Miniprotein binders against CRAL-TRIO domain-containing protein C365.01. Designs and how they scored, part 5

Target 1, 355 residues: CRAL-TRIO domain-containing protein C365.01, of Schizosaccharomyces pombe (q9uuc2)
Amino acid sequence: MADIPADRKKIVQEGWSRLFSDIEQPSYIQKFPSQESLYVSFFEQCAFDDFDLTLLRFLKARKFVVTDSSDMLANAIVWRQQANLRSIMVRGENGLNQNFVKASMYFIWGQDKKGRAIVFLNLHNFIPPKNTKDMEELKALILYAMENARLFLDSEQNAAKGVLGLVDLTYFSRKNIDLDFARVFAETFQNYYPEILGQALIVGSGFRMALFEGVWSIGKYFLDPEVRSKVTFCKPAQVSGYVDSKYIPLSMHGQFDETKLYERAPPETAGIGKPENYEELDKEYVDAAKEFIRLTREWIYAAGKPQEAEIEEKRKAFKYECKKLWRKGVALRPPNIYQRLGLIDANGHVDWSKA

## First folded at step 2 (miniprotein)

Design fb6 (from fb1 with F7I R9T F46W)
Fold by ESMFold2-Fast, scan of step 2:
Structure fb6 (fold): chain B 355 residues (1-355), chain A 81 residues (1-81)
Amino acid sequence: as target 1 above (355 residues)
Amino acid sequence: SMKVYVIITIEADDPEKARELAEKIAEIARRHGVEVHVLTDEGAIWIVIAGDEEAVKKAVEEIRELLEKYGAKYEIYIVED
């Protein structure tokens, strides 16, 4: 597992102390159906990559103000439960509106020149729903997409750098604009998935770019200044400075035939994940969460003492076991499109040679 | 006062009339001291207005009166932030 930067160790310890205090408050606990569900949500929020890297993302998002960072992470843990992310993930792709899936509003494919996974956003395929049912189904697709994007952060080095977002304005028009949905998406992304975005390229030219710039004059204020600073506007020809041609979509004059991604994918035949499988997993997640908290408290107490190094090694080894346990949970889900295409194995490990 | 943003979308079949209407709207915005950006697409005009709350409110009401007088089909979306 990646080591905490030496200059960040103390603030990481302070962040954990504050978070543990917050999640033990009766007012916080009562937001969950059970104490077990709190620990499951905590584990699923933090263990996917590395607990300390997850906390560091929240610390960085709040300029290393411990109280603000801890509150943000505590809120994300609650939100995960309230948004029913587990239900979305155990139902898998077949649990989603298939018309939205087939519209190809997004896909994850390839790496940029810095080794970051590329998340392509095809805004012209986004037609804002006008009724509540379809809007909730679209939100479920977006949450499913964001959760699966976390699988592309499984390298400690890549996780620290985030993903490259690539917004394709080819054929972008007025019909693709919904400012209320954009606000909700921006709030969800920056509040619950902080520092996942390394950089965003808004790719277009002419009228399409001018139209987006008009929307951006409003939409940029939905974003934190730190997120906004990661946004770069560019023309299709400039994308090759960031991404090798083999991963650039045909719509941007590259070599990647994005129209075949959906057609190449075998159908999902595993069916909806069974609750019984998750009952056993949840017990392991609860035990692991409790042990991480215990080890982290020992680590904090050992700071500056002779046993510090021994406890750090034990804690590092346990974080590695937690990541493996989280990956076992991924294996219980119905295979996502990237697993079915062979880009991700059954345990959620990415193999870029398949792209 | 809060800075406010308003998007006005206008359906327009005639490009010349659409351009004329967009220019009149831009003039109204400038008189009220608000920023204005005009974008055109096939069959529609997009206008983005930004400025102080009171100035934007006055500009938007005068624009609404103009659009109603011309029988234009339009939508107005207001962001207060």
Scores: ipSAE 0.014, ipTM 0.388, lowest interface PAE 6.6, mean pLDDT 84

Design fb7 (from fb1 with Y5E R9L A44Y E75Y V79E)
Fold by ESMFold2-Fast, scan of step 2:
Structure fb7 (fold): chain B 355 residues (1-355), chain A 81 residues (1-81)
Amino acid sequence: as target 1 above (355 residues)
Amino acid sequence: SMKVEVFILIEADDPEKARELAEKIAEIARRHGVEVHVLTDEGYIFIVIAGDEEAVKKAVEEIRELLEKYGAKYYIYIEED
């Protein structure tokens, strides 16, 4: 199990205390269809990784200002419900605009030398939305992508420190530039998926790098300084310093055959839960969320008391059970491309030997 | 007729010179009836112009003359539909 860094215990406790206070306010509860929906959203937001590590991502994003951090997390929990993330994930890849899926605007494969999963951003395949319907469908694809990327961020399973974003500019052109979309994407990523990016490599040379640098001179202001500081520009030859050639795509003169990720989606007939399965899961998620809150409050109260060690042990064991329960929800989803290729199993566990 | 987009990246070490150059380029584009988008940052001017092929070609020719006169380092990419 992942442990809270000793020097961060108090601020994590303060963060939870503030969040629990916020989500119990009538004004907050009223933003959800039901109190049950609130607890489901809370569980889905926090249980994909260790609960405390999830809170720490929000704390780091707001420079350890507890009130700002907890408000950010509370807003993310509401946003998940309003953005219909459950519906997107339940419908799966076949519920998305297939022209956007087939364009292969991104894929996730392999690990960098620091053990971070690599997200390849194929900007040359980016199709700017031409109308409101296209924008909504593109947003659904991106949210689907970000939610599946969370499967690669399980610190217990992969020991990853976020992801490495890799942008290959070899085929980048003006047709791939949409600054309005870039701003909306940056806002969504920063507000709702904090501290997921470990580093971003912008790979290119010559005119296409110059073109991107021109766009970046404006686009960088859409990014928080902390996110901006993670962006590194490099030439193609320098990529081998970050990523073993085994994981570099053939299109970048590496050994990885990325064309297997461009296959058309097969019928998604396995892993789709029936309404009864989701009703049962939601009840389990609600109960687990409530128990986590109760145990966390006991943990805070037990600080310096004789029962502290016992409560910490019970809480740690319960967090482990919550991760297992969250993965039961993954198994009810239609299999994503990584599950179909064998990189991820039905419960969302990554098998790096398949990469 | 064919629509064309042109990308111009200009190196500009002087912020005041960059601003003046960007304004002159935007004026040239408007005179030729083409769309123009200008982005300026420290050390660079990025320009996109779009419109009818013949109008764009005339605008680009005049812009090249301006950039040569100023001794600017620049890159131009012409993308035809």
Scores: ipSAE 0.013, ipTM 0.323, lowest interface PAE 8.4, mean pLDDT 84

Design fb8 (from fb1 with Y5F F7V L39F F46V Y77F)
Fold by ESMFold2-Fast, scan of step 2:
Structure fb8 (fold): chain B 355 residues (1-355), chain A 81 residues (1-81)
Amino acid sequence: as target 1 above (355 residues)
Amino acid sequence: SMKVFVVIRIEADDPEKARELAEKIAEIARRHGVEVHVFTDEGAIVIVIAGDEEAVKKAVEEIRELLEKYGAKYEIFIVED
């Protein structure tokens, strides 16, 4: 069963055709240490979910304008390399600043009433660093968090619905405000993680909410209108309309004790990853990326021809093998907190019965 | 959109002086026909001003004069729409 709507097939084919043309340009290839690293970055960007669903996220983000969408995806593939995402994910949680890790700026736990994974953002635990080193370390934590959030967007479960962001304004203060930081990360999320957000709840009351609304009067313009339309302001008492109380944090008068997560699954049990452990996997990623491109070109050429159905089935089967191969890469990473808690298995599959 | 947005953050060592200052700033913004949002959080004042570029420039300049007269420590962030 394909996740591509029949009326979207042609534009998906046009998107891939444009992207393949772009990534084969010498000027594009020069942005990577090697052509192999380009294919690894391409694979890591697209194989976490169905390749075509990944492209559709970029197409939707650019109003189905093929050139804009394909350029956006090409830029995301380059950005993964430039942001050192590979290094961050290979080293794992123990490679991050542990003061930031343990500050509980965010956590992912439970599902909302629509079946979307909940990403809780505790803004009061975000204190903007004053120096460059600490700022880069905080950025690494946030990118690590975004990459792990992708594990909750499995196409077999709820990829199209996205996540529910829940912003807790309890104890929010001026110390948590950095508009330059907010702008940079709004741009990063929109450019490189499109269509991940299903809905965002901004939860608060009184002067804390008023302060956030003042910041929001500026910050909302950092967001595309479509993203902005997904934001809902509500009071703590209204959260139960979206989320069962068992998943609402104690800080918001629910039943979930978020302070126990690291106590139950401390990071020192995870170890630290080494790049040399991934050399064989990287070769498999390169081979898989090349085969996907070859099969996709064959699929495009077969449009309207007798062999079309056969090629579509072969390509669909190969996309499934690519997802399995990407999960093998997840299993090589040091286990993240959700894997240590049993919410996610070693291969990155989510078991909500554990939440 | 053609609006200009300015955020002014003021350190407030004296909460009573900060409150009076916030009220005067809000009055200045209203006289210049710009939108203003004033918030006090943990002894600091956060002010958001929005409107046409020329009106915002006039309001901000008068606010700067007021802040300097009071010896206030402040930061101004300009966001173009």
Scores: ipSAE 0.016, ipTM 0.259, lowest interface PAE 6.8, mean pLDDT 84

Design fb9 (from fb1 with Y5W F7A H37Y F46L V48A Y77L)
Fold by ESMFold2-Fast, scan of step 2:
Structure fb9 (fold): chain B 355 residues (1-355), chain A 81 residues (1-81)
Amino acid sequence: as target 1 above (355 residues)
Amino acid sequence: SMKVWVAIRIEADDPEKARELAEKIAEIARRHGVEVYVLTDEGAILIAIAGDEEAVKKAVEEIRELLEKYGAKYEILIVED
């Protein structure tokens, strides 16, 4: 598990203290179907990576203002429940609209020169939904994609470097424009998945780049200034400055055959997870969340006292146990496309030699 | 009815005049029942309006007349959604 930067220890402790106060309020608890579901949502929000690094992402997003940061994290925990993320993940890829899955609007493949996983966005495969049902099904696909992207943010392996977003404008056209959807998605990403993006490359040339620049003249204002500062426009030939040619798609003059990636993947045949297994897992998640909170309160109380080092070591060991438990939960889900392609193993380890 | 987005970029070398223009433009957009987003960045006012094609067309014409009355330098970009 990664350690908290020494200069951030006090603010992390203040952040947890505020969050624990917030989640114990009756008004907060009432937003969940049960108190147990609150702890499950808390665990799923924070345990995918180091708990403290998760809090640090929210702290950084709110310029280290403890109250704003902790409230943002509390809201993300509530949103996770309200957006039905557990249901989406338990049902897996086969629970999604298969026409949207087969369209290949995105994929995650390879790493950039800084070791960040690359998320490719194929905007030309995005056709705005015409009705409410299709829009909700597209949102489910996107949330499924965001949750699976979290598997590539393992701080133990990648030091929480974030991802490289790569927007492929090859074949981009007016049919792919939906500014209302872009606004809603930008708000969702910024509010609930802060500090995930390390950098975004908008890759194109000629008419298609000019069309996107027109859309961007409006759309850039949906993004926080800090997020906008991470966006770089470039031509296909310039991508090699960021990404090794073996990971660059053929459409951008690289070596990676991105064509029909979903057709080449083995089909998902595991089916929906058994409810009994998730009932047992949820009890373990609740117990782990409560124990983490208890140990973290002891850690805060021990600050500057003789027992501080002992409680820090015990807390660090427990965070490692939480990581193993979270991986157990991931293993109960139907295998995602990256697991089926061999890029992610059963223990959650990403093997870039397979890409 | 097709939803249309229009971006209007207004050169803003006088902050007080820029604020007055932005307020009047937002009022025009609201009267025509179109969505309006007023943004200030890099010494310019960017205004994005959205709504039904006919409503947006009427709002844009009234906004254009206002901008010409004020002698403002502006550019209009129309984006079909």
Scores: ipSAE 0.013, ipTM 0.372, lowest interface PAE 7.6, mean pLDDT 84

Design if3 (from if1 with E65T E68V R76I)
Fold by ESMFold2-Fast, scan of step 2:
Structure if3 (fold): chain B 355 residues (1-355), chain A 80 residues (1-80)
Amino acid sequence: as target 1 above (355 residues)
Amino acid sequence: GSKIYIVFSADPEKLKELVEEAIKRAKELGAKEVYIFIETDDPELAEKLKEIAEELAKKHGLKVTVWVEDGKLYIIISTE
């Protein structure tokens, strides 16, 4: 697995020490149905891309201020429970509003020239929510999308620098504008999915680009300055500087036939995850979370002592086993569109040769 | 309804022209809301611009929402 940068080891240890203190507070524990559900949420938040790499994303987002970073991570762990992310993922695509799914507001396919997965945002397909129910169902779709986007992250690879967001403005119009929704999305993305965006390309020209720039003059203030700095406006012809033609959609004059992603009807056999399967998995997640915490405390205590290297190797090996266990949870989910198309296997591993 | 966004630096002498242009464009394009964003570091200027925008909206029989937030002036004009 990827090693912690040597100059970041101490602050990572301080981050974990603070987080463990926070999650043991009665006021924090009471936010969960049980202490076991706290450990499950902790495991699902942190194990997907190595525990330490997850903490490093939160540390970087708060400029390496330990207290702010650890509090942010603690908030994300409880937010996962309160937003019912497990339920959304267990129900899968069939549990979502199918009108929103079939609108094809987004898809993930291919890699840019830096090896980042590409998230295509089809704003012209965006359906502003008409009422509170629509808003909650749209939020569920977005959370489902964000959780599946995590499968495309690979911080173990030196080239992985988050995702490349690509917004095609060719058919963008006033009916696709909703600043209230944009604020909610920006808030959720920044608070709970830090350091996931490597760069965002806003692709367009003429009136539609001018319209978006007008919206952006207001909307940019919803974003932290460091997130805002990742946004690049460009013309269609400039996209080839970022993405090989084979990954650019046919609608943008590339070679990728995106129509296979627009017919997103899940198979009848996809179903909903069975509670019995998750009961056994949750016990394994709880045990793994507790063991990670125990090993991490030993690691912190061993700093500068003769046993440090031995404990570090044991902890590194255990983190690798935790990632495998987390992937077992992916295999229990109904197959997502990328798994059905063969880009991602049953355990959530991406095979870019299939793209 | 459809929305139009206009951004410009603070210039009280041109605000009347901007509002007239915004109303004309909204009518031409069928937009029901016009958003005008003005950024200024001068709180006194922001209040004067707010007063001018409110008077112009009143003269045209339009609903307007104007507020000053952290040195920024937001003007929303609704056209029916």
Scores: ipSAE 0.000, ipTM 0.193, lowest interface PAE 12.3, mean pLDDT 80

Design if4 (from if1 with V7T F37V W67Y E68V R76F)
Fold by ESMFold2-Fast, scan of step 2:
Structure if4 (fold): chain B 355 residues (1-355), chain A 80 residues (1-80)
Amino acid sequence: as target 1 above (355 residues)
Amino acid sequence: GSKIYITFSADPEKLKELVEEAIKRAKELGAKEVYIVIETDDPELAEKLKEIAEELAKKHGLKVEVYVEDGKLYIFISTE
């Protein structure tokens, strides 16, 4: 495989073999409404970038312990169904709590100096919900945000893996603190979106940085050591070492004004896609998932045999077709704000010249 | 205003250290109220955790209230 380092081939094969064994267990299948919905969830989890690169993210997250990595991926596939991710994405932005959308808790725009998409995290716009209903609606917004962030992880367009999180503490205050929410968010991110974060910058100074450091003294224990190692604290003046001035927030004397982008974005008027289109898409996803599993088993069996090269080429071509099919699913969703701004096209391709 | 919510696993030995650290940090952050949420279905463990929380509150001159709702044990500590 051209996209996988040669020294990773065997462990990728072992990972798939274990995962296929896990998802064929009756106890696992029973967690889904149908066997078809299992294959749809599998395809949606794995085909967004590349199947093997997706598995590698789970392998890295569990230090290349095959059993732990494959079980983690199997759990993520189940979790997608339980969290109703398909429903959230089909309904789009207009299906979310509009008060939370308008609060502007996050925005994705531009690239850092390593080519990673920048995720701006505006913690000062986070006011902890006091009731369970509002908390569940906020979780839906966050899941919608994480699913759309996956569009910025396209390895073909960006050699740098992962995103740069930029946490702006300029307006951070005690009213933005909820350690229980932070714990739940950290668990969700670590368990179901591994290796998406390349680096996180916590940017601030003075009183507000001291306040956040107090929160961090407790909150850091909610994060895996590997995730914690990606967190860098810095002062506003040091951000230019990571990000061009064009993408430094106005609050830090840079040029980035996300308010202008919200003003420019046309409203989402497309609405929910036609049910018959999703029924046909799901049939294609099921067929593609089954064929990927079959080709991957054939590839594993062919290791060291004369037909290995031929099977590898067929599998590589099929992975490419799967990514195209996954993008067909993106085109059926109501357009997100980045698509409406022209940064992402209808099929989910990012055009960085628009940023 | 400023409320801090902290969740813990039901480990009595670790809970004491975590509650002490949480109280210290809550004071540093200017929080007047701290909510500790523990998920437990064991009444004996709940009573032991309540005793630990009450002893820590007394040691630090704080008020503590414990209640159970919807299968969760809530420990409320007031820093005022």
Scores: ipSAE 0.000, ipTM 0.119, lowest interface PAE 20.0, mean pLDDT 82

Design sa2 (from sa1 with K31A E47A E54A)
Fold by ESMFold2-Fast, scan of step 2:
Structure sa2 (fold): chain B 355 residues (1-355), chain A 81 residues (1-81)
Amino acid sequence: as target 1 above (355 residues)
Amino acid sequence: SDEELKEAIDKLAEEAEKLGDPETIMELIRALFELLEKTGDPELMRAIAELLEAIYKLGDPEAVKKLAEKIDELAKKLEES
């Protein structure tokens, strides 16, 4: 398990103290169907990699202002419940609108030269929905995509601790423009998935790039300066400076045939999940969340005392057990396309030699 | 509205294709962005006059003006949030 940077230990402790105070408030608890569902949401948010690294992402996003950072994380935990994220992930790909799944608006493929997993966005496959139902179903697909991207953020495997977003403008047109959707997506991404994006490449040339740059002149007002600074515009020929050609789509003159992902591992083979299958695991998640909180408070109290090192090692070991427990929840989900392709194994190990 | 904004962008794209100069659209949009950064500044009026002259060369002053209005509305909403 990764170590907290020495100069960040105190602020991490302060962050947890504030968060624990916030989530114990009656006004906060009442936002959940039960106190147990609060602990499940907390565990789902924080245990996927490392609790402290999760908090550090929120701390960095708010420039290490403890109150702002901890409140942001508390808001993310309740947002997971309000967005019905658990239900989306339990049901899996077959619970989504299959027309949107088959449109191939995104895929995760390969790694860049810094070791970050690449998220390709095919904006030309995005046709803005005209009604509320279709819009909510598209939002569910996007949340499903964001949650699966977290599986590639394992700090033990991804040294860069983020993803490379790549927006392919090869077939981009005005029909793909929805500024209200872009604003909601930007707000969701930066508020609830902070520090997940290492860099974003907007790839295109000529008229299509000019059209997108026009939209960007408006869209950058929706983004925090730190997120905005991660966006780089480049021409297709320049992508090889970031990504080996074997991972670049054929549409951008690389070697990867992006049109065949669905055919290689169709969603229909995954089945659909059932909420009742998670009842026992949810009890374990609640118990683990409570124990993490208890151990973290003990760790904070031990600061500067002789038993500090012993408690730190015990807490580090428990965080590792929590990560394994979180992976048991992933194993209960219907397998996503990357698991079906053999790119991610049951223990969360990513093997790009399969790409 | 978002629909009006998409229509304005479509008109600008169509005019750019007619002129064979997509870079003109980019220059106009960058000018609009610069105007928003100077909200409340009197020197903004001089920049607006220069933008209007550029818009007339594009052939659809109302489409670009409508886009500028939407950008201004968004900037003000972000300032108030």
Scores: ipSAE 0.000, ipTM 0.193, lowest interface PAE 10.9, mean pLDDT 78

Design sb2 (from sb1 with K31A E47A E54A)
Fold by ESMFold2-Fast, scan of step 2:
Structure sb2 (fold): chain B 355 residues (1-355), chain A 81 residues (1-81)
Amino acid sequence: as target 1 above (355 residues)
Amino acid sequence: SDEELKEAIDKLAEEAEKLGDPETIIELMRALAELLEKTGDPELIRAIFELLEAIYKLGDPEAVKKLAEKIDELAKKLEES
């Protein structure tokens, strides 16, 4: 597990103290179907990576203002429940609208030159839905994609702290523009998936780049200044400065062909996760969440005291056990396409040698 | 500054009436983005974005009229400050 920077220890402790105070309020608890579901949501939000690194993402997103950061994390925990993320992940890829899946709006594969996972965004495959049902199904696909992207943010296996978004404008047109949809999802990702984006490359030239620049002149105001600073516009020829030719799209004269990956991927045949398995897992998640909170309070109380080092070591070991437990939940999900391709194992570990 | 801004608003209103040309739509979007950088009213900014989306996606003549009205409102507010 990565160690907390020494100069960030106090603010991390303050962040946890505030969060624990917030989640114990009756007004907060009432937003969940049960106290058990609150602890499950808390665990699923934080245990995918090191708990403290997860909190640090929220702290950084709010310029290390403890109250703002902790409130943001508390809101994200509630949002996971309200957005039905568990249901989406339990149903897996086969639970999604297959026309949207087959449209190839996105794919995650390989690493950039800084070791960040590449998220390929094919905007020309995005046709804005005109009815409520299709819009809800597209939202489910996007949330499914974001949850699976979290597997590529594992700081224990990869030093990179975010992803590289690669936006291919080669076939971009007016048909792909929906500013309201863009605004809603920009807000969603900024509020609930902070510090996921390391850099975004907007790649194109000519009319299509000019069209996107016009849209961006307005759309940039949906984004926080810190997020805007991560966006780089470039021509196809400049992509080789960021990404090896193996991962440059065919449209830019590189070697990356996601169609070959779709053809190679076995179909998902495991089916929907069984309710009894999740009932058992949820009990373990609740117990682990409660123990993490208890150990973290002990850690905060021990600051400057003789037992501090001992409790820090115990807490670090327990965080490792929590991550192992979270991976049991990943193993219960129907395997995603990256697992079926062998890039990610059944427990959610990425093997970059397969990409 | 106010004279320059008024000229930009007038130009935007004229361009809005020429909708249907991709170059005109891009020019309108850029000009409005520049104008929005000079204001600090979040509600007005939001309303302008929604009107631009309606014009761009739906080709809505009523949205063009509403955009012209919002441009006039903005011009008056800037003249008074």
Scores: ipSAE 0.011, ipTM 0.310, lowest interface PAE 9.6, mean pLDDT 82

